# Ledger of designs, part 8: VHH binders against DNA primase DnaG (dnaG)

Target 1, 371 residues: DNA primase DnaG (dnaG), of Nanoarchaeum equitans (q74mb1)
Amino acid sequence: MAKFAPVQYKYIIKAEFEIDGIVDREDIIGAIFGQTEGLLGMELDLRELQKQGKLGRIEVEYKRVGNKTIGTITIPTSLKAVETSLIAAAIETVDRVGPAKARFRVKEIVDVRSSKREYIRNRAKELFVQLLSKTAPDIEELRRELEEAYYSKQLIEYGEEKLPAGPLVEKSDEIILVEGRADVVNLVKHGILNVLGMNGINIPKSVVELSKRKKVTLFIDGDRGGELVLRNLLAAGADIDYVAVAPPGREVEELTNKEILKALKSKIPLEQYIKNLRISINNDENKEKYKELLSKVFDTKKAIVFDEQFNIIDEKPLEEIDKLPSAYGIAIDKILDNETYAKIKGKYQLILALDSNVNAQERVITLKDIQ

## First folded at step 15 (VHH; from G6 with T101R L108E)

Design K5
Fold by ESMFold2 at other seeds, last read:
Structure K5 (fold): chain B 371 residues (1-371), chain A 122 residues (1-122)
Amino acid sequence: as target 1 above (371 residues)
Amino acid sequence: EVQLVESGGGVVQPGGSLRLSCAASGFTFSSYYMYWYRQAAGIERELIASITRSGETYYVDSVKGRFTISRDNSENTMYLQMNSLRAEDTGLYYCAAKSYRYGKNPQEYEYWGQGTLVTVSS
């Protein structure tokens, strides 16, 4: 007989059954496939998983007691714990074998490698309790909830601020820095273990200190929020080496494994990222309107406010800038400094100025940005 | 359309033998589990023997060792060989065929014959 490499199974599902009649072995196996079809989606279809080698041969042991068939099934799987638990739960829905009524109950899920056994015992208990106590949540949503709970337990706390982190953050020479806990969980879920989160807009001292000792890649969302995070980090004195950006309109916390790896492989040096931001402004469809507004205020000692169509709403001397109404944007005939920013903070989404000495939370476009 | 026709019933002395037949038509015989039921006067029908698609058999204790169920898939016929008959075996004997379809629209299939009378006396 030919010698084959062993299939690496991770878990074994063991279930008991009682069938109200005598039945053929083939019909027991057929019922498992036939009654779980479509319950877990195409990716977890048991027949397809077996063809792919991700489910082993279903072993059936039984005896007859009067007009009943009682026994056990054993299903080896190379799937992860969450997927194995979902399949085990689906097997409990099997209620017919041939013409006979049946009852299936999962007895246990055994970790083939003992290093994971303790986690699986705890996880199986949690899954069973959750199934009994919840009104039927969507199966896909349940899978996401189980995954989040599983990977959240792998996080460590970093620094005095107790920041969410992957387990390799202190050992690695390089760190991936993300905005929040959900981003950390998603990266750890996909095997990125040298990740550190910040949890909010305040830049933690521990992050600044770590950035000076290790190579840091900032992994930001593909929207304006990511730009604010970078600006705040730089203002706090963090030493950022590279920037990786999620696809346009996507957040790091929602990326797939392929998208995460692609974004990290496409990281660029910080200096190049800043240059690319200037080019992006130059390709902005409103670039000429920014120039027009800045030209109108230049050397006037005034500020003007404008709406989303860039229509001027009001204008006042710079001394009265605090008396201008809130609007989409403001253009000012000066370098944006802390004193001026304090008077306009939160009133506008866009600030046009001659230059800026302030790390504003709003988008700031200066003459050098639009040249 | 679908029919199960029992035959072979009759009057027999205690200790005697009878062979019942159940001829099937109108369905794929080899896809069905087959059953013999017995109904004595004033009593609900009860299962006495069954045979799976592959030929595995079941008997109730009262007939075990005396009755033999079999099937011939090439003739679409099930049999019940009854030996060492007793007065208590008197009754109307029915054959039944059962199957089940899985999927989005699950469906039970169950067919019955009209019965053949077995009388053990004299």
Scores: ipSAE 0.680, ipTM 0.910, lowest interface PAE 1.2, mean pLDDT 84
Fold by ESMFold2 at other seeds, last read:
Structure K5 (fold): chain B 371 residues (1-371), chain A 122 residues (1-122)
Amino acid sequence: as target 1 above (371 residues)
Amino acid sequence: EVQLVESGGGVVQPGGSLRLSCAASGFTFSSYYMYWYRQAAGIERELIASITRSGETYYVDSVKGRFTISRDNSENTMYLQMNSLRAEDTGLYYCAAKSYRYGKNPQEYEYWGQGTLVTVSS
């Protein structure tokens, strides 16, 4: 008598095989377990999955044609699409049944719950080819690749700029605006479907226009790059209502479900975010030193390098900025652009400039930041 | 040391019968697929019959209905009952045992006997 409720299966793997010899049925099943053991790690071990009820009974049907055994296998699973596809691909690596050479090919993966069999079959074939091109891929990296490929196909294009977007951007009264495609993919992966990315394009007209019609939450990275994105949006005339910020040092594209939800729940009105930026700068005990150094270089066409005590070490005209020594910091009488940054990258910990058009790795303080 | 020793060959008239034996030692007999091969002069060995671990059998068309392969796992012995022998059955008969180890270090296991001569002539 059965004491436990049956496991509800989500997918059925169907594979064909051809074996160069007469073999026992039990050896067909044993070859599948034996040749997939250790390929996908312990959490996807077929024997363990079967013991846990996550993998159903492997059914085998075959016939004998001369000195060959030809047939099909059917494997029900309760696993998600990614794990099911990995198992299906692993089955195609089976090349022996007992002493006989064998060839296995997955014919289809059937969705028990919906009419999405065609999508899964096509996607499984693509990932199968990718798996065959690798000898021993990292299972976690492969899982990430499969998930990214799956969710990237659920994106839509928005506007003439063909911006990456979640499927609900047009229908929703509110949108979440992110910097790029990878951010959109990550949010869609975690169920946030009213998201729009800017895809690295200078602020698109479609984003500015949409911001005037819908409530917009800008979701930015927890570093200097996120602040630059906000500044560019405001300069372009976008109407941003809220700001959500990834944890310090984290990027939106890498966040977990819990981190995304926490950041979105903790969003603040734009005005409050701007105020918080000014409070942070005003609490820097060296603010007056920054002002003094910037004032000293202002309208001089020079750059000044200084030590940790803010003593001037050297100064030169901007044309000779590459000739200045490495030091704690540098103050320059210009907007920090890519050309200038290339000449000073890695030489200083702190850069004081009139303004900045660059996402520098070093801390950058501008006149706007200290007024 | 692994050994397969064929016996039972000899000279027989057309239409006659012989029973070949293949005695195995040095390995777990019940874990192997067993095979009879035949080699006529100047020709490569050809598979003529096989038997799986569970006793399922295969025969080439030229011997089907006349030859019967069997195995006795308690005696570690495979047999070939050869009836209605024909002149074209003349040759050297070999037994073979084959298995395969899966896993991290996959390996084929294949053992052969020295052969026993069968001559069918008047």
Scores: ipSAE 0.695, ipTM 0.914, lowest interface PAE 1.2, mean pLDDT 84
Fold by ESMFold2 at other seeds, fold request of step 22:
Structure K5 (fold): chain B 371 residues (1-371), chain A 122 residues (1-122)
Amino acid sequence: as target 1 above (371 residues)
Amino acid sequence: EVQLVESGGGVVQPGGSLRLSCAASGFTFSSYYMYWYRQAAGIERELIASITRSGETYYVDSVKGRFTISRDNSENTMYLQMNSLRAEDTGLYYCAAKSYRYGKNPQEYEYWGQGTLVTVSS
């Protein structure tokens, strides 16, 4: 039985050059070998690597512009990233081609396996969507679920906390920070690959550290209390640059491609977002009523429920908060935490608290919000 | 001993033709890029044409279509066929040979002829 192994390249080095003269193609290749000889030791000698099949054929494309030769080279390698980078750096030392002075600069090093996986993903998406859209309309929900499952496998784990992330979070100078895994999945399936999720309001140390090295856009749900997440990030020392907000009443995890792009295009600097929040609360006609209710509950260890006219309906000690009736709103003498929120979730449209460390689906107003 | 010897210069009327030769000795001719330069009175020496080891050519705009550079590696000789000569082509014509050696002790090689005078006048 005949056996053969195809050449398995891992990386492609792409470099540009400018040569001060008209030169032969073979002299471009000869200059690369001649000027890198001995630079990286015998184990990384380019001629030897090529004989071993670890370095592919050097391909040269060029054009002549007056008395100059300008072009590109491509060099496939089966070497690991470090060795490939050393070879790429050695190529940048080439300063002569024949008698002519030359300048070489590596433009990029392409990871061959990532390029193939991306092609497969894109083509699979096209075929999958085509198949489902030609089938009965009642399976569109199944299509969305299958797409979510497919794109969940593209996520990577970031940091010691194993945070959900898109595959480009380390390589990008900018990242998009979202609340959770479902948000990351939705952004990745719409082509946003520099995204990082958090595990609720417990701010990961890896997020704080990354925020000091990269530009961060915090992308939060519309009409939700995303302010708490921002406050906790800032208190933990995170360096947030921009805020993007989903359309009113929409969650990041459910947005379409157009809505995602529009929200990200409309991001605003952190300071402007904070200013806008202060202005919005100060213009609320009911601000004084919020102050009155919070003042009345302050330091009483009680909770008070009220109607749409802000009349008190009932009050009970905090330990009996689950026994209060549903109403328009509730005011509590406590920081709103997950345990307390679980007892009142869905019973009120408005929550007044001393402070909040949860991302409630209802409107939350705290003492700091009404100062 | 390396030598480049130009020949074929002379006096010619406008519209005429001349063929210059550059005979090389003392080095491996086929390993060198070859060049013609021109120096007119009061002007710095300027490249007008070049030819690579494999025969690829370059011409400055003022001579394109009128001049043809060529080489014969078996005769160790480079040529410049000059047609449709003009008064501004008057000058001293030099051949040059250039090469470069890579390695631990890199070396530039650049040789020049003494020049051959071309005069275009009526």
Scores: ipSAE 0.696, ipTM 0.917, lowest interface PAE 1.3, mean pLDDT 83

Design K5
Fold by ESMFold2, look of step 21:
Structure K5 (fold): chain B 371 residues (1-371), chain A 122 residues (1-122)
Amino acid sequence: as target 1 above (371 residues)
Amino acid sequence: EVQLVESGGGVVQPGGSLRLSCAASGFTFSSYYMYWYRQAAGIERELIASITRSGETYYVDSVKGRFTISRDNSENTMYLQMNSLRAEDTGLYYCAAKSYRYGKNPQEYEYWGQGTLVTVSS
């Protein structure tokens, strides 16, 4: 038969209080519940958490000093660090016990199994108080911000460019190379510590030099491909050994632990990735239509929008590109740059251009791609 | 209508005793903290004793050991037994009842009696 295990608490909140009067013990506990009700939403309501067994009994110890009651409370919780920190901060807002004025201060949050939580306790309290004093948004947003702040501080700086990196990038014989800081944070969050970010599309000299000493896996987003980044890396002389690709439609910075591990396990040699890129373009049934559309805009200073059958819907001079309607695709007589992409982003599924200097969300095909 | 009515004051000789009563009506007596205050001539009204809802007590040093506060929740009455009275105990004695409601509309409740005069003189 199945039996419920005893609840294992992860943290203990310890707080001190001073009350300007003699009060009953029951009223101390009642004030905590009564004055925190509604502050953190239904998911973190203290009465509900206690009913669910996620919050233990509130233990109260106190003494009388003149017309004052001073003491401590202890609250065990099985919640995670972020939720525990939010509850601890909410307790500090209690300012009445019965008819008496009161002050509560969190003394510490004890990690039942580890002392590593000391940093989280101090920093989470600072961030939580800051957000509450500035009319913090959703609790979910606060949770994400606290988690990101924690993992961002696990990063080191690498090279003269001060690149974002995991703590094991120099010690490991292999590195995982990602496009930016958010990717590095996500991989470190999930225990991948030999990661290095480039923090932009400009290829750092430190990355090129590191690639010659270590095995490098380039980990790229699933829907944009890595051709421009890979080209720039290779042109700069970087030695890339493998390519890992996020699932279709996913970015590295948003992947779950399972998705990260699966993508890294499924990495392929650089040579095979390049072969696959060439085969994909050459096997596209519409390759000749792409050539035809690009040749029609070439040296015209115009842009042409087309439907899914590659029929031209509209055309305008490049300076009026923002006035073209949304459609299946657009072909432009210029190199796709950030200024132009800002004007057409999200309006098309396919962009045909003379060349590209941007990592667009949409599929981009250039003259060089179609040989 | 909330009402606190003190009684039992009067004139006594030094070393004598008095028992003050505070009869309450118009509120749930057992939910309130109860207090005795004393006001001597020319001095601010000062707390001298208090009793919690459950009967825990506090006394200022000047009356500790001589005065006893008590409450009878079934009779909605608080008492102050004053023994070994001194000339310095002369004054107007007030009872007070205090409570607090938590929630979206927090509310302080504080009620006072009219006072009963205690004179200790030879």
Scores: ipSAE 0.695, ipTM 0.916, lowest interface PAE 1.3, mean pLDDT 84

## First folded at step 17 (VHH; from K5 with E56Q)

Design N5
Fold by ESMFold2, look of step 17:
Structure N5 (fold): chain B 371 residues (1-371), chain A 122 residues (1-122)
Amino acid sequence: as target 1 above (371 residues)
Amino acid sequence: EVQLVESGGGVVQPGGSLRLSCAASGFTFSSYYMYWYRQAAGIERELIASITRSGQTYYVDSVKGRFTISRDNSENTMYLQMNSLRAEDTGLYYCAAKSYRYGKNPQEYEYWGQGTLVTVSS
């Protein structure tokens, strides 16, 4: 332990090799660096990692048996499990030491603090082969996929729907509610353990019931998808106390530790979030277009379907509303009720109506919303 | 132009000695692993000795203790001292130089001499 696992290291990679020839020790080490150079990108470059103290000295033990060199290497690392597994997989691609053919196999990755991570090593091998076969490999995509696999093993299943959850969901009196599994994985990765995921826009009964017993912070993406999730939760009767929002255009599943903590510390009461939505509507560049379309349909007993440029595509009497094509939006000369919504659900992104009695999944703008 | 030229072969009686030389030119000699191979009539060319860049050596059992491989990087020359020669040592002796380049364009480098004949007979 004294040379290869100082108190600052997290993992030790142990690999075996067989080399078809007698070689110099320095060429064994040189092959590892030389055949992995540029393969893992700048962040995981082995020479750079050594300079930063994140990768320890590569130690080599070997013996010579006939015209073969057989032995082991030991590499201490302070990197996390996924990055360590990527390096281990790269070492197994080394097939030359000097002029001699070689075979390297990772025997184990030792967790200095506890135990082995055999599953993540096997998955890394599978995905790394995919990376090496591509014309323009994307190491960041591989890294994210491995992190998903690793942290997914740390989740629990919650409720009869077997929802993805962090291990402290049932014990905590406060819950962070996120849209899906990838969001749960990212929060658990960063130490947020009282998190519960959903099935996208289909709101599980277990979520609604839990929301009535515990304080719930809804942590949503910084785009339109997050607004739809909130709408569906409210329509299902969930009791949401706070809203935390990812930066504009960002998804919860992709946030860094600092971004997650900042967003959660900046959570706001649900009522304030709804008020902010109304302020955004007042500044909407299309507000006058909404007024114009509503004015055109007012007192006509018709519905008008329009595109993203607010050009009218089709127009029909309200009784024929089901015969209108799908489009960006629809404006109706009617209060949006359950019967009408059943006929247009899922066909439009935007609904303009005189008023609404329905918690629609689509965005609804009424006369009172635009004054 | 890469060139490996063996010399020192000839006819010798059983129990005698010969010293083979392999003179190299056209490449950085000290960067290469060096090898002696032997080919007897009607059989495959076999490795009999090798020497690494730093001077680490390997010998096949049939020549161990009788043959000594060495290199002089300042003269770009490898040697094979053959003592206690036997009839079975008769054949063509080839030198070879091998290296490998890592990187985006990995390449194997392997050069051979033309061979020098060693005949062990009475």
Scores: ipSAE 0.689, ipTM 0.914, lowest interface PAE 1.3, mean pLDDT 83
Fold by ESMFold2, look of step 18:
Structure N5 (fold): chain B 371 residues (1-371), chain A 122 residues (1-122)
Amino acid sequence: as target 1 above (371 residues)
Amino acid sequence: EVQLVESGGGVVQPGGSLRLSCAASGFTFSSYYMYWYRQAAGIERELIASITRSGQTYYVDSVKGRFTISRDNSENTMYLQMNSLRAEDTGLYYCAAKSYRYGKNPQEYEYWGQGTLVTVSS
């Protein structure tokens, strides 16, 4: 459990120091008292304030780097802001620790009450999520719906298309671009506030314009292949800098905090992502078999199903594609569209087609992929 | 009268050992940081080791692991044990004592000994 600041103090002075020598810890504290003596009068003398309980124990943390001592001090006070600021300024006048020259600089003055409020806010948020997470697994859809309603209130609308966005999308120099509203809600839920959603495959004008003036990371699902979304963005003239991919079989909208952070940390430059796509297909030992099967269906108006040995099991006209048996793979003489995919979804592990405008869950290889 | 008196210098072969002493009088020894400096011909004095009031030590890299600084506040004496001596250790070794008084009229206290010669030669 996190440690709270002492209730009796109002402020904590935090200062850093650099000392030109190796010194005793006690002499750091002694220098602070000794060099501020008399500067602010008896009412603000540090020794007197400590005797009165208005100044807490001075805590010192430091390390030694060669013949230097570098570190920080913390000084709790129950004084008001003005008096605390005067004490902090006086500490900056300390220029000796024992015989060594020193430099002190106040880093910040922390308001203890604000730190406690921030702890309470963050902990209450964690407990709320924890309460929701104890819901039985068979109602997980209800839990997600409740969380979506709660976090949707944080979204803003971006551009004339009224795109779903996190509150920091306009202020941030970098944005995370996702496919839809559910993805935006999930990222905002996990503290990613510089996120912008699109309306599916149709590329909004506002996204293209924003991509030309901000750094963009495209964050795509792991089981759908990001090539179609990326291709449409590039065709529309968007300037994509990086690509992040959800874990295999996972969608961005369903990721945990760890999965989101890991995927974003593992983002790669656009050029490398395109290279990896080409290498994956070129390294496939069955590339020539894919070519052979596609050439057999080309301009035939048929579909061919094949086994794991790439032997043809059955062949039918495209009109009868739903009558083909389940198998390892299918090759079709057409562009894979939504109508065709609906007839073959789940029946095959591999789909060979002339081209694809569907983000299928199965592996899809097209003529362009094997040229 | 403040006095720092070094002793223990001399001529020694490479690989040999010497122990330097710095006897102090005329000031409160336990209130001072103590230092050994070395001056080779033609160069400025360099700090080689220091010891705080409580016994915390510092060594330059060239002597680390070979030299040991220590102090005995009851005898008002600082020591430098020098082992595995090298030709580059040749020089005049000075004892120094430093302290600082805070206040409206701050005062630096810095005392030096006369030096003791250490010669490392075959």
Scores: ipSAE 0.669, ipTM 0.908, lowest interface PAE 1.5, mean pLDDT 84
Fold by ESMFold2 at other seeds, fold request of step 22:
Structure N5 (fold): chain B 371 residues (1-371), chain A 122 residues (1-122)
Amino acid sequence: as target 1 above (371 residues)
Amino acid sequence: EVQLVESGGGVVQPGGSLRLSCAASGFTFSSYYMYWYRQAAGIERELIASITRSGQTYYVDSVKGRFTISRDNSENTMYLQMNSLRAEDTGLYYCAAKSYRYGKNPQEYEYWGQGTLVTVSS
């Protein structure tokens, strides 16, 4: 016996039915599968879920009252609450069993591990009302809306900024720090309960203070935006211990369970991540172009703006730096300070400077970075 | 083409018996629920007995214990054994076959015979 179906189900869907006729038991089961086929998409298809062991055997109990068949069905599932609620709602659309008209109504969804009957009843009713009131969107989009509503209710507020957080943020000695609310919701959905989100472009003071008391893993997107978040945190004085990075081009808020676990298992110490960034700059195919541009401005007291092909568009003395046009990048013959950055902020994607005393939003490459 | 052909009707004395048959063709007989309906003069058809694909049966109270519905899937035929007949059993007896297709193009399938007359009179 090498394989077993999952026997530790999380929820049991109980639904009542009334059928206008005498029918075979197997046709009751067949009608449930037949009328939900394709309704919830492939990931929540009842036949596929049963094949995967995520949906148990549908049990049917009924009696005859005249020319009617009335009874209940019981469907055990190992799915999470939101998926279980979607399946329960779909069962209420079953209106035929064989040739007979039928009416199905979900009576309750039972948590097999604990007595949370009031919570489940109230939440299932809320989600069911939301489902009925929505215009007919894509079913996958509807699933995401229901998940957002459900898991948002489980979040707590942290600090005076009322930051979105999982319920274990204060109790845990280790936290996962993410950019925003959507990231927190996604991690909580996948069982990561010691997560704290930030809001907006300013680093919350509560985050900086928490980072000095707890071990912090920063979980960032796999693009330039993720590097910016790290730079802003370090400039604010946050004490980040580890960095986890989403796959290239992926955002934390969209990751699957497997991607989240892989990224968190592959976290590296902050110092090692910074070292890897410096090595990556040295292997950057444009490294020689950065050197050439910095060499051209060195000791000239000028600034040069350039396009994505690293062709010089314009140049002016440093005193006229604010008169240069917006472009892909700028190279300057000075240390980037707050005064200079205020004059060029938001005009370029890349800043080449002799050194930097500021934590710019844009990418900054200095002589130190390329030497 | 689909056909349901009733036979076995006739004139019988009260207390007598008749056996009706409904021969089916043109569809997969074993996939259908089968029904006997009765129509007395001036009255709408009424369901009197049904039989599921697996042989489970239903009877209205007025015929229960006197009528027996059965099916033979190998002969594509449904039967109604009618015993202890009464004057109020007089009428036109119809067989019907019903099923339903699910999916994005849902469809009812419902076929009827032409009926066979049963007269119970002294």
Scores: ipSAE 0.680, ipTM 0.911, lowest interface PAE 1.3, mean pLDDT 84

